# VHH binders against q68dx3r342to642, part 30

Target 1, 301 residues: q68dx3r342to642
Amino acid sequence: RDLCVVLLNGQHLEVKCDVESTVGAVFNAVTSFANLEELTYFGLAYMKSKEFFFLDSETRLCKIAPEGWREQPQKTSMNTFTLFLRIKFFVSHYGLLQHSLTRHQFYLQLRKDILEERLYCNEEILLQLGVLALQAEFGNYPKEQVESKPYFHVEDYIPASLIERMTALRVQVEVSEMHRLSSALWGEDAELKFLRVTQQLPEYGVLVHQVFSEKRRPEEEMALGICAKGVIVYEVKNNSRIAMLRFQWRETGKISTYQKKFTITSSVTGKKHTFVTDSAKTSKYLLDLCSAQHGFNAQMG
Short names: E, the ipSAE of ESMFold2; O, the ipSAE of OpenDDE; V2, 0.75 times the mean of E and O plus 0.25 times the DockQ between their complexes.

## First folded at step 16 (VHH)

Design l06 (framework vhh_gocatamig_d2; at its last look DockQ between E and O 0.83; V2 from the best seeds 0.79)
Fold by ESMFold2, look of step 16:
Structure l06 (fold): chain B 301 residues (1-301), chain A 123 residues (1-123)
Amino acid sequence: as target 1 above (301 residues)
Amino acid sequence: EVQLVESGGGLVQPGGSLTLSCAASGFTFSEYRLAWYRQAPGKKRELVAYITSGGSTVYMDSVKGRFTISRDNAKNSVYLQMNSLRAEDTAVYYCAKETGYDVETGTYYFDYWGQGTLVTVSS
């Protein structure tokens, strides 16, 4: 049986496996191919409703495969099985990463998350990050630049929503001018500056998942952000999220699930906060993600 | 409603073996950690072993190498194979289901228990 693993550099890797293969076996094959050594930050995830869900190493592939994958020789259903190599655990400072290849993977994911608008920031920072990515690939402003002729495609460096708000022409001009005036950075040095900027963002390293209030409010969509520092509760309106509550781990007592319900108890106030998810499986996943992020935080201290 | 029913307890001699079983219902069995706890006379209940949904296992120090926890998701059952039994293993054994995660201790905790099954190790 075959599955596709999407790497952070955009490569699609076809991995051969059998029906008893685990996520761990695929992870080992993929990380060996990518020559990664600092493996604890990474995981394999599947995508559901534009959200990434990380898989445990022991999970058998047949448990998560799309319908018909076990019978794949004939492809009797819509059966492309795709997993994603993603960073699950984000260090507080890139200096904690021992290998340049690891820092490069962090850069690649953060760049993609900025472009795909999973990681939000203001217009000024978006432009700065676009220029840093351009510098990482090309270094200096081209000395042989033909006036007004683009030397890069804006959509490779700047998110589509900003291009729509500013227009492609204005983005091209602004990014080009910023690149022309920037100090010479290239390759890893530009990537490290990119990491330094992104690690200061409020949502850096935050894994966001949709949840709902217990109340009868069609407009009361919410989200949980789970990260190394704790849990953030968001209200979601018109595709915009606003942080409403924050639970640092030291402010958190117990986290529990029952059916579709996910409950977090504040150790400061004693209050229980309960959220509804789409399934018992999602509730359990969120609890396990909290456990994993809390454990990571303890070792980062 | 969560139900857990233990069986397989009994009298066994030191050095002997015994297999405990627990039949579970009222939850999606395959998704949760299952545990065995025990309570000796006059002692607090203590965790003996647990098993994750993926099959990873954790044991208390005194039973490592002697006890094996396993699960059969098709039968919604969890088992404890106890070998090289000692007098100190005498206790009521309880099957338990994961409730949540305790951030203060950094451990999963278990609030759903069965009725227990008595294991007596005696010459």
Scores: ipSAE 0.707, ipTM 0.843, lowest interface PAE 0.6, mean pLDDT 88
Fold by OpenDDE, look of step 16:
Structure l06 (fold): chain B 301 residues (1-301), chain A 123 residues (1-123)
Amino acid sequence: as target 1 above (301 residues)
Amino acid sequence: EVQLVESGGGLVQPGGSLTLSCAASGFTFSEYRLAWYRQAPGKKRELVAYITSGGSTVYMDSVKGRFTISRDNAKNSVYLQMNSLRAEDTAVYYCAKETGYDVETGTYYFDYWGQGTLVTVSS
């Protein structure tokens, strides 16, 4: 059987596997192919409803594969099994990363997250990050391109929402000018600056999942952010997330699940906070993700 | 509703063997850790063994090499094969489902239990 794994550089890798192959086996194949190091930071995930769900290494692919995947050759393109290589654990500082390739992978991940608006930031920072990405990829402003065709596509560097608000032409002009006026920073140094800027963002390293209030108020959309530091409760309004509650691990007692319900219990107050997910599978996933993030934090501390 | 039903308990002589079974329902069995606990008379309930969704197993030191925990996802069942039984193994044995994660201890915990099955090891 074949499955497709999307790498952080956008490359699609076809991986041959057996029906009983594990996620771990695929992970090893992919990371070997890509010559990745510091594998502890990475994970394989599938996409559901625009969210990424990391997979356990012990999980058999047949359990998560789409219907018909076992029947190859595939009768229809609809049965393509696609996984994504992603950063699962985000270090607090890029200096903790030992290998340049790993830093580059973080850069790629964060660029994607910014562009896809998984990681929110203000307009000023978005433009700045766009310029840094240009510096990373092109180096200095290409003087030869003056009054010629644009040397980059704005959609590759600036989120669609900002392009829509500013217009493509304005973004092109502004970002080009910013790049022209930028300091002599390029390549890896520009990527590091990009990492530095993004690591200062409030949502850096936060894996966000939609949840619902137990009270099921139709007017309230909520999300949980899970990261190395703990759990964040967001209120979601007009495509923005506002942090309402924060549960640091040191203040968290137990995390539990029951069917679709996900519950965090404060170790300080004993208060229970319950959220509703779309499935028991999702709630269990969130539990495991919390466990994993907590474990990561403990190792890094 | 989560249900766990233990079976297979009974009277056995020292050195004997016994296999316990637990039938589970009311949840996606394959996604959860399962455990066996036991409670001897006058003692606290203690973990005997657990098995992850992926099939990894952990045993209490007192039962290592003698007991084997296994699962059959197709049957929604978890088993405890007990060999070389000792008098001190006498207890009510409970099947348990994973409940959550204790952040303070950094461990998964179990609080869904069946009714238990009595194992008596006596000459």
Scores: ipSAE 0.851, ipTM 0.926, lowest interface PAE 0.4, mean pLDDT 93
ESMFold2 (binder alone), look of step 16: mean pLDDT 81; pTM 0.792

Design l07 (framework vhh_gocatamig_d2; at its last look DockQ between E and O 0.94; V2 from the best seeds 0.85)
Fold by OpenDDE, look of step 17:
Structure l07 (fold): chain B 301 residues (1-301), chain A 123 residues (1-123)
Amino acid sequence: as target 1 above (301 residues)
Amino acid sequence: EVQLVESGGGLVQPGGSLTLSCAASGFTFSDYRLAWYRQAPGKKRELVAYITSGGSTVYMDSVKGRFTISRDNAKNSVYLQMNSLRAEDTAVYYCAKETGYDVETGTYYYDYWGQGTLVTVSS
């Protein structure tokens, strides 16, 4: 049986496995193929409702495989079992990463997150990051360009929402000019600058998942952000996330689940904060993710 | 509702063996960690062993090498094979389902218990 793994560079890797293969086995195959180091930062995830859910290494693929995968249906686009290699644990500073390839993977991850608007960024920083990405790819502004042909596609560097607001032409002109006026920076140095800028963002390293209020107010969309530092409660309005509560690990006592409910208990006040997820599986996932992130933080601290 | 029902307890001689079983219901069994606890007379309940959803096992030092925790997801059951039993192993043994994660201790904790099954090791 075959599954597809999407790498951070956009490459699709076909992996052969059997019904009893584990996520860990696939992970090892993928990381070996890509010659990745510092594997602790990486994980395999599946996508559900535009969110990524990391998989445990011990999990059998058959447990998470789409319907029909076990029966080896003809590979149709609809029945393709697809996993994603992603960064699961985000370091506070790129300097903690030992290998250039790992830093590059972080760069790729963050570029994707920015472009796909998983990581919020204001317009100014978005343009800046676009320019840095251009510098990473092209180096300095190409002076010999024929005026009539853009040397890059704006959709590869700027989120669609901003392009829609500014128009593609305006974005092209502005980003090109910014690139022209930018200081000499290219290649790995540009990527590192990109990492520096992104690491300063409020949502850097935050894995966001939709949740609902226990009070079931339909008008209130909420999300939980889970990261190495703790849990963030967001109110979601008009495609923006506003941080309402922050639970640092030192301020967190217990995290528990009951069916679809996910509960955080403050170690300071003793107050319980309960959220509702779409399934018991999701609530359990969030719990495990918290555990994993907390553990990571403890190791890095 | 979460239900855990232990069985298999009894009287055994030192050096003997016993297998405990726990039948679980009321939750997706394969998604949760399961544990065995025991409580000896006059002592606090203590963790004996746990098994993750993925099948990884951890044992208390006092039972390491003698006890084996296992699970059968198809039967929604967790087992505790106890070998080389000692008098100090005498206790009521409880099956437990994970409840959550304690951030302060950095460990999963268990609040769902069965009724327990008595294991008596005596000559």
Scores: ipSAE 0.894, ipTM 0.950, lowest interface PAE 0.4, mean pLDDT 93
Fold by ESMFold2, look of step 16:
Structure l07 (fold): chain B 301 residues (1-301), chain A 123 residues (1-123)
Amino acid sequence: as target 1 above (301 residues)
Amino acid sequence: EVQLVESGGGLVQPGGSLTLSCAASGFTFSDYRLAWYRQAPGKKRELVAYITSGGSTVYMDSVKGRFTISRDNAKNSVYLQMNSLRAEDTAVYYCAKETGYDVETGTYYYDYWGQGTLVTVSS
């Protein structure tokens, strides 16, 4: 049987496996193909409603495959099974990454997360990041620029929502002008500056998942941000996230699940905070993600 | 409602073997960690072994190589194969289901327990 793994550079790999193969086996094959050496930051995920859900290495592929994948003849591949190679654990500073290839992967994912609006920041920073990505690819503003022909497509560097607010023409002009006025910077040096800017963002390394308040009021959509530093509780209003509460790991006692409920107990106040998820499996996933991020944080100290 | 029912305990001589079984219901069995704990007379309950949803196993040092935890997701059952039994293995054995993660200890914890099954090892 075949599955597709999407790499951070956009490459689609077809991986051959049997029905008893595990996520771990696929992960090893994919990371070996990609020549990645610093593997602890990465995982395989599936995507559900614009959210990535990481898979445990011991999980058998047949448990997560689309219906019919197990029964499909080896020579027929009409039903696709797609996983994503993603960064699960974000270092606090890119200098902790030993290999340039690893730093490049962080750059690729953060750039994609900015463009696809999984990582939010203000308009000023969005434009700055677009210019840094241009510098990574082109270096300095091209002196041989033909004013009637743009040298880049705005949608490759700036998120669609900002393009809608400013218009494509204005974005083109602003980014070009900022690029023209920027100091010389190219290649990996520009990518490192991109990483430096993004690692300062409040949502850097935060894995965000939709949850709901226990009372289920219509305007009480919430989200849970899980990262190396702890857990962030967001209220979601008008498709915008506002941080309401933060639990550093040292301020967190027990995390538990029961059916669709996910509960965090503060070790500072003793209070329990309960959230509703779409399924018992999602609640369990969020618990395991907290355990994994807490373990990563301990290793970083 | 979560239910865990242990069976298979009994009297056995040193060096003997027993297989403990635990039938589970009231939750999606394959999604959770399961554990065996034991409580010897006059002592606190202690973790013997656990098995993750994906089948990875961890054992306390004194039972490594002698005990094997396994699960059968089709039967919603977890087992403890106990070989080379010793007098110090005498205890009530409990099957337990994962409840959550304790950040202060860095370990998963278990609040759902069966009634237990007694294992007595004596000559």
Scores: ipSAE 0.747, ipTM 0.875, lowest interface PAE 0.5, mean pLDDT 88
ESMFold2 (binder alone), look of step 16: mean pLDDT 81; pTM 0.788
OpenDDE, look of step 16: ipSAE 0.891; ipTM 0.948
ESMFold2, look of step 17: ipSAE 0.745; ipTM 0.862
ESMFold2 (binder alone), look of step 17: mean pLDDT 80; pTM 0.778

## First folded at step 17 (VHH; framework vhh_gocatamig_d2)

Design m01 (at its last look DockQ between E and O 0.89; V2 from the best seeds 0.82)
Fold by OpenDDE, look of step 17:
Structure m01 (fold): chain B 301 residues (1-301), chain A 123 residues (1-123)
Amino acid sequence: as target 1 above (301 residues)
Amino acid sequence: EVQLVESGGGLVQPGGSLTLSCAASGFTFSDYRLAWYRQAPGKKRELVAYISSGGSTVYMDSVKGRFTISRDNAKNSVYLQMNSLRAEDTAVYYCAKETGYDVETGTYYYDYWGQGTLVTVSS
């Protein structure tokens, strides 16, 4: 059987496997192919409802494969099994990363997250990050360009929502001018500055998942952010996330699940905070993700 | 409702072997960690072994090399093969389902238990 793994650089890698193959086996194949180091930061994930769910290395592919994948002799578009290589654990500072390739992977991840609006950023910083990405790719502003032909596509550097608000032409002009006026910076140095800027963002390294209130108020959309530092409870309004509660690990006692319910118990107050997910599988995933992030934090501390 | 039913307990001589079984229902068995606990007379209940959803196993030092925990997802069952049994292994053995994660201890904890099965090791 074949599955497709999407790398952080956008490359699609076809991986041959059998029904007994594990996620770990695929992960090893992919990371070997890409010559990745510091594998501890990476994970394979599948996409569901625009969210990424990381997979356990011991999980057999047949358990998570789409319907028909096992029985299908040939790969069809409808039954394509696609996984994504992603950063699972985000370091607090890029200086903790030992390999330039790893830093580059973080850069790619964060660019993707910014562009896909998984990581919130204000307009000013978005433009700044766009310019840094241009510097990473092109270096200095190209002086010998034809005025009528843009040297870059705005959609590759600026989120669609901002382009819609500002218009493509305005974004092109403004970002080009910013790039022209920017200090000399290029290549890896530009990527590092990109990392530096993104690591200052409130949602840096936060893996966000939709949840619901136990009170089932239809008007209230909520989300949980899970990261190395703890759990964040967001209220979601008009495509914006407002942090309502923060549970640092030192303030967290127990995390538990019951069917679709996910519960955090404060170690300080003893208060229980319960959220509802779309399935028992999701609630269990969130629990395991918390465990994993907590473990990561402990190792990095 | 989560149900766990242990079986296989009994009287065995020192050096003997016994296999415990636990039948589980009321949850997606393959998604959760399972554990065996035991409680000897007058002692606190203690973790013996656990097996992750992926099949990774961990054992208490006192049973390492003698006990084997395994699972059959198709049968929704977890097993404890006990070899080279000792008098100190005498206890009621409980099957447990994962409940959650204790952040303070950095470990998963178990609150769902079966009724237990008695294992007596005696000459």
Scores: ipSAE 0.887, ipTM 0.946, lowest interface PAE 0.4, mean pLDDT 93
Fold by ESMFold2, look of step 17:
Parts: C-alpha cells; sequence; structure tokens
Structure m01 (fold): chain B 301 residues (1-301), chain A 123 residues (1-123)
C-alpha cells in the first residue's frame, strides 16, 4: 500500500507500507529521508477541515486511511492517502535548536502558516515577513530589475487577504521597494530574522482548533489555541478570532472530556469551562494535545 | 452510563498466575486509556498499569516484567495477565477508565471504576 507524505519543503514522498504499518514506521522513514535528527519537535498529521491533527506513533495506518485504501494496488497514484510532516512543538527561541536543518523546517512551516492565514499578524509585520522571505531566496534586490517587471509573484510571499485589501500592484511595489532598501541578508540569516519576528507574535506556536460554546447560542463559533504555554480560548466572529481567556499551565487544574465535550478547570478560580467539539474523537485529541504540550513545556525548563 | 466489570480474581499460590478481565460499556472503548489499579489492606489505591488508545503500556516498577496489560477493542475488554505472583500482590484490583488530564500532577486521572476483583496470594 502507498501513501503520500508532504514535507515542509513541498516535496511529496510516496511511502510503501503494509496494512498493519504504524504511523511511527512512516515517521521514521520520512524523517530519515529528510535527514532530520531533532525529531522530538515533529509529528505526522492528517488534514481535516483545514486543521491538522497529529497522530500517535502507535496508530495503525488502516485506522486513519480513506475508504478503499486497503484494497489499492501498491503501485497506484499517491493522490488518495496523504499525511503531512509538521512541527508539533515550538521552542521559545530558535537558539534552542541545535541543527540548521531543524531551524529551516521551523522557518518553512511558519512561512506557510502565515501565507495560509493560520498564523495572524498585522499588515506591517506581514509585509516585513514577505521581504524577509524574498531575502532568504534572492538576497539583494535583483541587479537588472526594471520598473514594472516583477521578479516574484506576490502570492508566494503575502497572504491573499492582504493582497485583496491593498491590490496586487500596490503589494508588488511596496514589497519590491522594501526589498531594495533592506539590509543585505541571505539564506539562513534572513530565515533567522523571520523566526525572530514570528516568535514574538501572540499566536506563535499556537495550534488552533474549532469548538463551540456549550451555554451560548449553539451556532456561536469558538476556537481553542493549544501551545507550550497553555490554552487560549477564542471567540470567532466574521472569520476573526479574539482571545477571551488564557490558561497558563500553572493556572490550569484538570482537563476532562465526556463524549463531544471538552472541559478546562481553572486552578485559580475553580470555574469550569466547557466546549463542544464535532466528535468524541476530537475532544479526546484536544485533551491529549494539552497533555503533550504541557509535558513539552516542563522539559524546556 | 459508564460501566466496568472486573472478573478473574481468586486464591493463588506464590509463583502462580491469574488473568483479570474487565468488560466495559457506555463509552467508545477504543478512544480512551484503560487502567488497572489495586488496593491492598491498609494501603491507598495505586496504579498498576495502563494502556493507551494506541496500545502503549506503562507499568509500576514492582510489576514490570511480571504483569501484562492488554486490550481487545472488538470485545470492549481490557486484561491484566499476572505471572510470578507474590504475597505483596494481594489486593482488590480495579479496572478504570480515563476521565482527563491533571495538569498539577502531570498525569491522566480516572474517576470511573469497577466494583473490583479480589486477588489473594497465599499458601
Amino acid sequence: as target 1 above (301 residues)
Amino acid sequence: EVQLVESGGGLVQPGGSLTLSCAASGFTFSDYRLAWYRQAPGKKRELVAYISSGGSTVYMDSVKGRFTISRDNAKNSVYLQMNSLRAEDTAVYYCAKETGYDVETGTYYYDYWGQGTLVTVSS
């Protein structure tokens, strides 16, 4: 049997396995291929409704595969069962990462999350990050550039929502001018500055998942952000999310699930906060993600 | 309603073996951690072993190598194979289902318990 694993550099790997293979076996094969050594930050995930869900290493592939995957010929197309190599645990500072290849993976994912609007920031920062990505790829402004002749596609560096607000032409002009005036950075140096900027963002390293209010009107959308520092509760309106509550781990007592319900108890106030998810499996996943992120935070010191 | 029913306890000689069984209902069995706890006379209830939804297992040090926890998701059952039993293993054994994660202790906790099954190791 075949599955496709998408790497952060954009490569699509065909991985051959049997029906009883585990996620861990695939993870080991993929990370070995990618020559990654600092593996504790990474995991394999599947995508559901534009959200990534990380898989346990002991999970059998047949449990998560799409309908009919068990029956597929081993030499068939890779377009039916897809997993993603993603960063699950975000360090507080990139200097904690020992290998340049690991820092490059952080850069690639953060850049993609900015472009696909999973990680939000203001327009000023979005433009700055776009220029840093240009510097990482091109270094200095191209020597023989003429006006009105673009050397990059704005969609590769600036999120679509900002392009719509400013227009593609204005974005092209402003990013080009900022690139022309920027300090000479290249490759890893530009990527490190990109990481430095993104590390300061409120949503850096926050894994966001849709939930709903138990007590408010049943159609009110909310989200939970789970990260190394704790849990953030968002209210979502008009595709915009606003942080309403924050639970650092030291302020969190117990986290529990029952069917589709996920409950956090504040150790400071004793109050319980309950959210509804789309399934018992999602509720359980969010609890396990909290456990994992809490454990990671403790190990960072 | 969550229900957990243990069975398989009894009297056994030192060095002997027993298999405990726990039949579960009232929840999606495959999604949760299951655990065995025991309570010896005059002692607090203590974790013996647990098994994750993915099949990963953890054992207390005193039973490691002698006890094996396993699960059968098709039968909604969790088992504890106990070998090389000692007098110190005498206790009431409880099957338990995960409730949540306790951030203060850094451990999963279990509020759903069975009735228990008595294991007595003596000559």
Scores: ipSAE 0.705, ipTM 0.844, lowest interface PAE 0.6, mean pLDDT 88
ESMFold2 (binder alone), look of step 17: mean pLDDT 80; pTM 0.786

Design m02 (at its last look DockQ between E and O 0.94; V2 from the best seeds 0.85)
Fold by ESMFold2, look of step 17:
Structure m02 (fold): chain B 301 residues (1-301), chain A 123 residues (1-123)
Amino acid sequence: as target 1 above (301 residues)
Amino acid sequence: EVQLVESGGGLVQPGGSLTLSCAASGFTFSDYRLAWYRQAPGKKRELVAYITSGGSTVYMDSVKGRFTISRDNAKNSVYLQMNSLRAEDTAVYYCAKEVGYDVETGTYYYDYWGQGTLVTVSS
């Protein structure tokens, strides 16, 4: 049996496994292939509705595989079973990462999350990050190619929503000009500055999941952001999220689930806040994610 | 409606063995942690062991090596195999289901107790 694991550099790995194989076995094979040594920050996730859901290492692959994977007919050995190597736990400062390969993975994921609009920031920062990514890949501005034809695809460096607002031509001109005026940052040095900028973002390290209000209008879309510092409650309007409440772990008492409901109790006020998810599995997942992020926070400081 | 029904208790001589069972209904059994607790006369109910949805197990120190918790997701059942029983193991044993995570203690907590099953270790 085959499954595909997508790495942060974009590489697709075909992994051979048995029907009894666990997520942990695949994780070990993939991280060994990638020469990663600081493994505690990473996990394997599946994607559902543009959201990543991390898997426990003890989970058997057959429990999460698409229909037909166990009984694979001999027409295709690997079809539609894809997992993603992702960072689950984000350090507060990249200096806590001891290996350059680990910092590179953080850079790759944060860059991808910016481009795919899972991590939001303002236009000025988006342009700055695009230039830093250009510097990481190309170094200095390519002076010998100063013609009408651009040397990079804007879509590889700037999110689609900003390109739409500014137009591709304006983005291309502004990023190119900023790149031309920037020097002395190459490869890892540019990646470290990228990390430094993204670490300051309000949504750095925040794992966002869709939920719904239990109140008068339960169809109202909301989101929970779960991270090392706590839980953020968002209201979602027109594909845009606004933070409405924040629960630091020290302000959080108990987190509970019942069927599709996920409830956070404030340890300061005693007030309960209940959200509705799409399934009992999602409610349970969010509780486990909170437990994991809280444990990480206690160990990282 | 979440229900947990314990069975398998009884009178056992010291050094003997007993297997407790807990039949569960009203929730997706395979998704949750399950625990065995016990309460001796005049004592507070205490955690004996729990098992995660993926099968990982944790035991209190006094039962480690003597008790084994297991689950059968096809039968919606959790078991406690108790070997080398001692007089201090005498208690009513309760099965419980995960309900949440207590951030202040950093531990999961349980509820939906059954009626319990009495284990008596005596000659």
Scores: ipSAE 0.752, ipTM 0.873, lowest interface PAE 0.5, mean pLDDT 88
Fold by OpenDDE, look of step 17:
Structure m02 (fold): chain B 301 residues (1-301), chain A 123 residues (1-123)
Amino acid sequence: as target 1 above (301 residues)
Amino acid sequence: EVQLVESGGGLVQPGGSLTLSCAASGFTFSDYRLAWYRQAPGKKRELVAYITSGGSTVYMDSVKGRFTISRDNAKNSVYLQMNSLRAEDTAVYYCAKEVGYDVETGTYYYDYWGQGTLVTVSS
């Protein structure tokens, strides 16, 4: 059987496996292929409802495979089993990363997150990050370019929502001018600057998942952000996330699940905060993710 | 409702072997960690072993090398093979299901105890 793994560079890798193959086996194959180091930061995830769910290394693929995958139906786009290589654990500073390739992978991840608007960023910083990405790819502003042909596609560097608001032409002109006026920076140095800027963002390293209030107020969309530092409770309004509560690990006692319910108990107040997910599987996932992030934080601390 | 039913307990001589079984229902068995606990007379309940959803096992030092925890997801069952039994292994053994994660201790904790099964090791 075949599955497709999407790498951070956008490459699609076809991986051969059997029905008893584990996520770990696939992970090893992929990381070997890509010559990745510092594997502890990476994970394989599947996509559901525009969210990424990381998989446990011990999990058999047959358990998570789409319907029909076991029977090896003809590869149709609808039946393709696709996994994604992603950064699961985000370091607080890129300097903690030992390998240039790993830093590059972080850069790629964060670029994707910014472009796909998984990581919120204001307009000013978005433009700045676009310019840094241009510098990473092109170096200095290309002076010899024919005025009539853009040297880059705005959609590769700026989120669609901002392009829609500003218009593609305006974005092209503004970003090009910013690039022209920018200080000499290119290649890896530009990527590092990109990492520095993104690491300062409030949602850096936060894995966000939709949840619902226990009170089932339809008007209130909520999300949980899980990261190395703890759990963040967001209220979601008009495509924006507002942090309402923050549970640092030192302030967190127990995390528990019951069916679709996910509960955080404060170690300080003893208060229980319960959220509802779409399934028992999701609530369990969130629990495990918390455990994993907490463990990571403990190792890095 | 989550239910756990232990079986297989009994009287055994020192050095003997016994296999405990736990039948689980009321939840997606394959997604959760399962554990065996035991409580000796006059003592607190203590963790004996646990097995992850993926099949990784951890044992208390006192039983390491003698006990084996395993699971059969198709049967929604967890087992505890006990070899080289000792008098100090005498206890009521309980099966437990993962409930959550204790951040302070950095460990998963368990609940949903069954009725337990008595293991008596005596000559």
Scores: ipSAE 0.885, ipTM 0.945, lowest interface PAE 0.4, mean pLDDT 93
ESMFold2 (binder alone), look of step 17: mean pLDDT 81; pTM 0.792

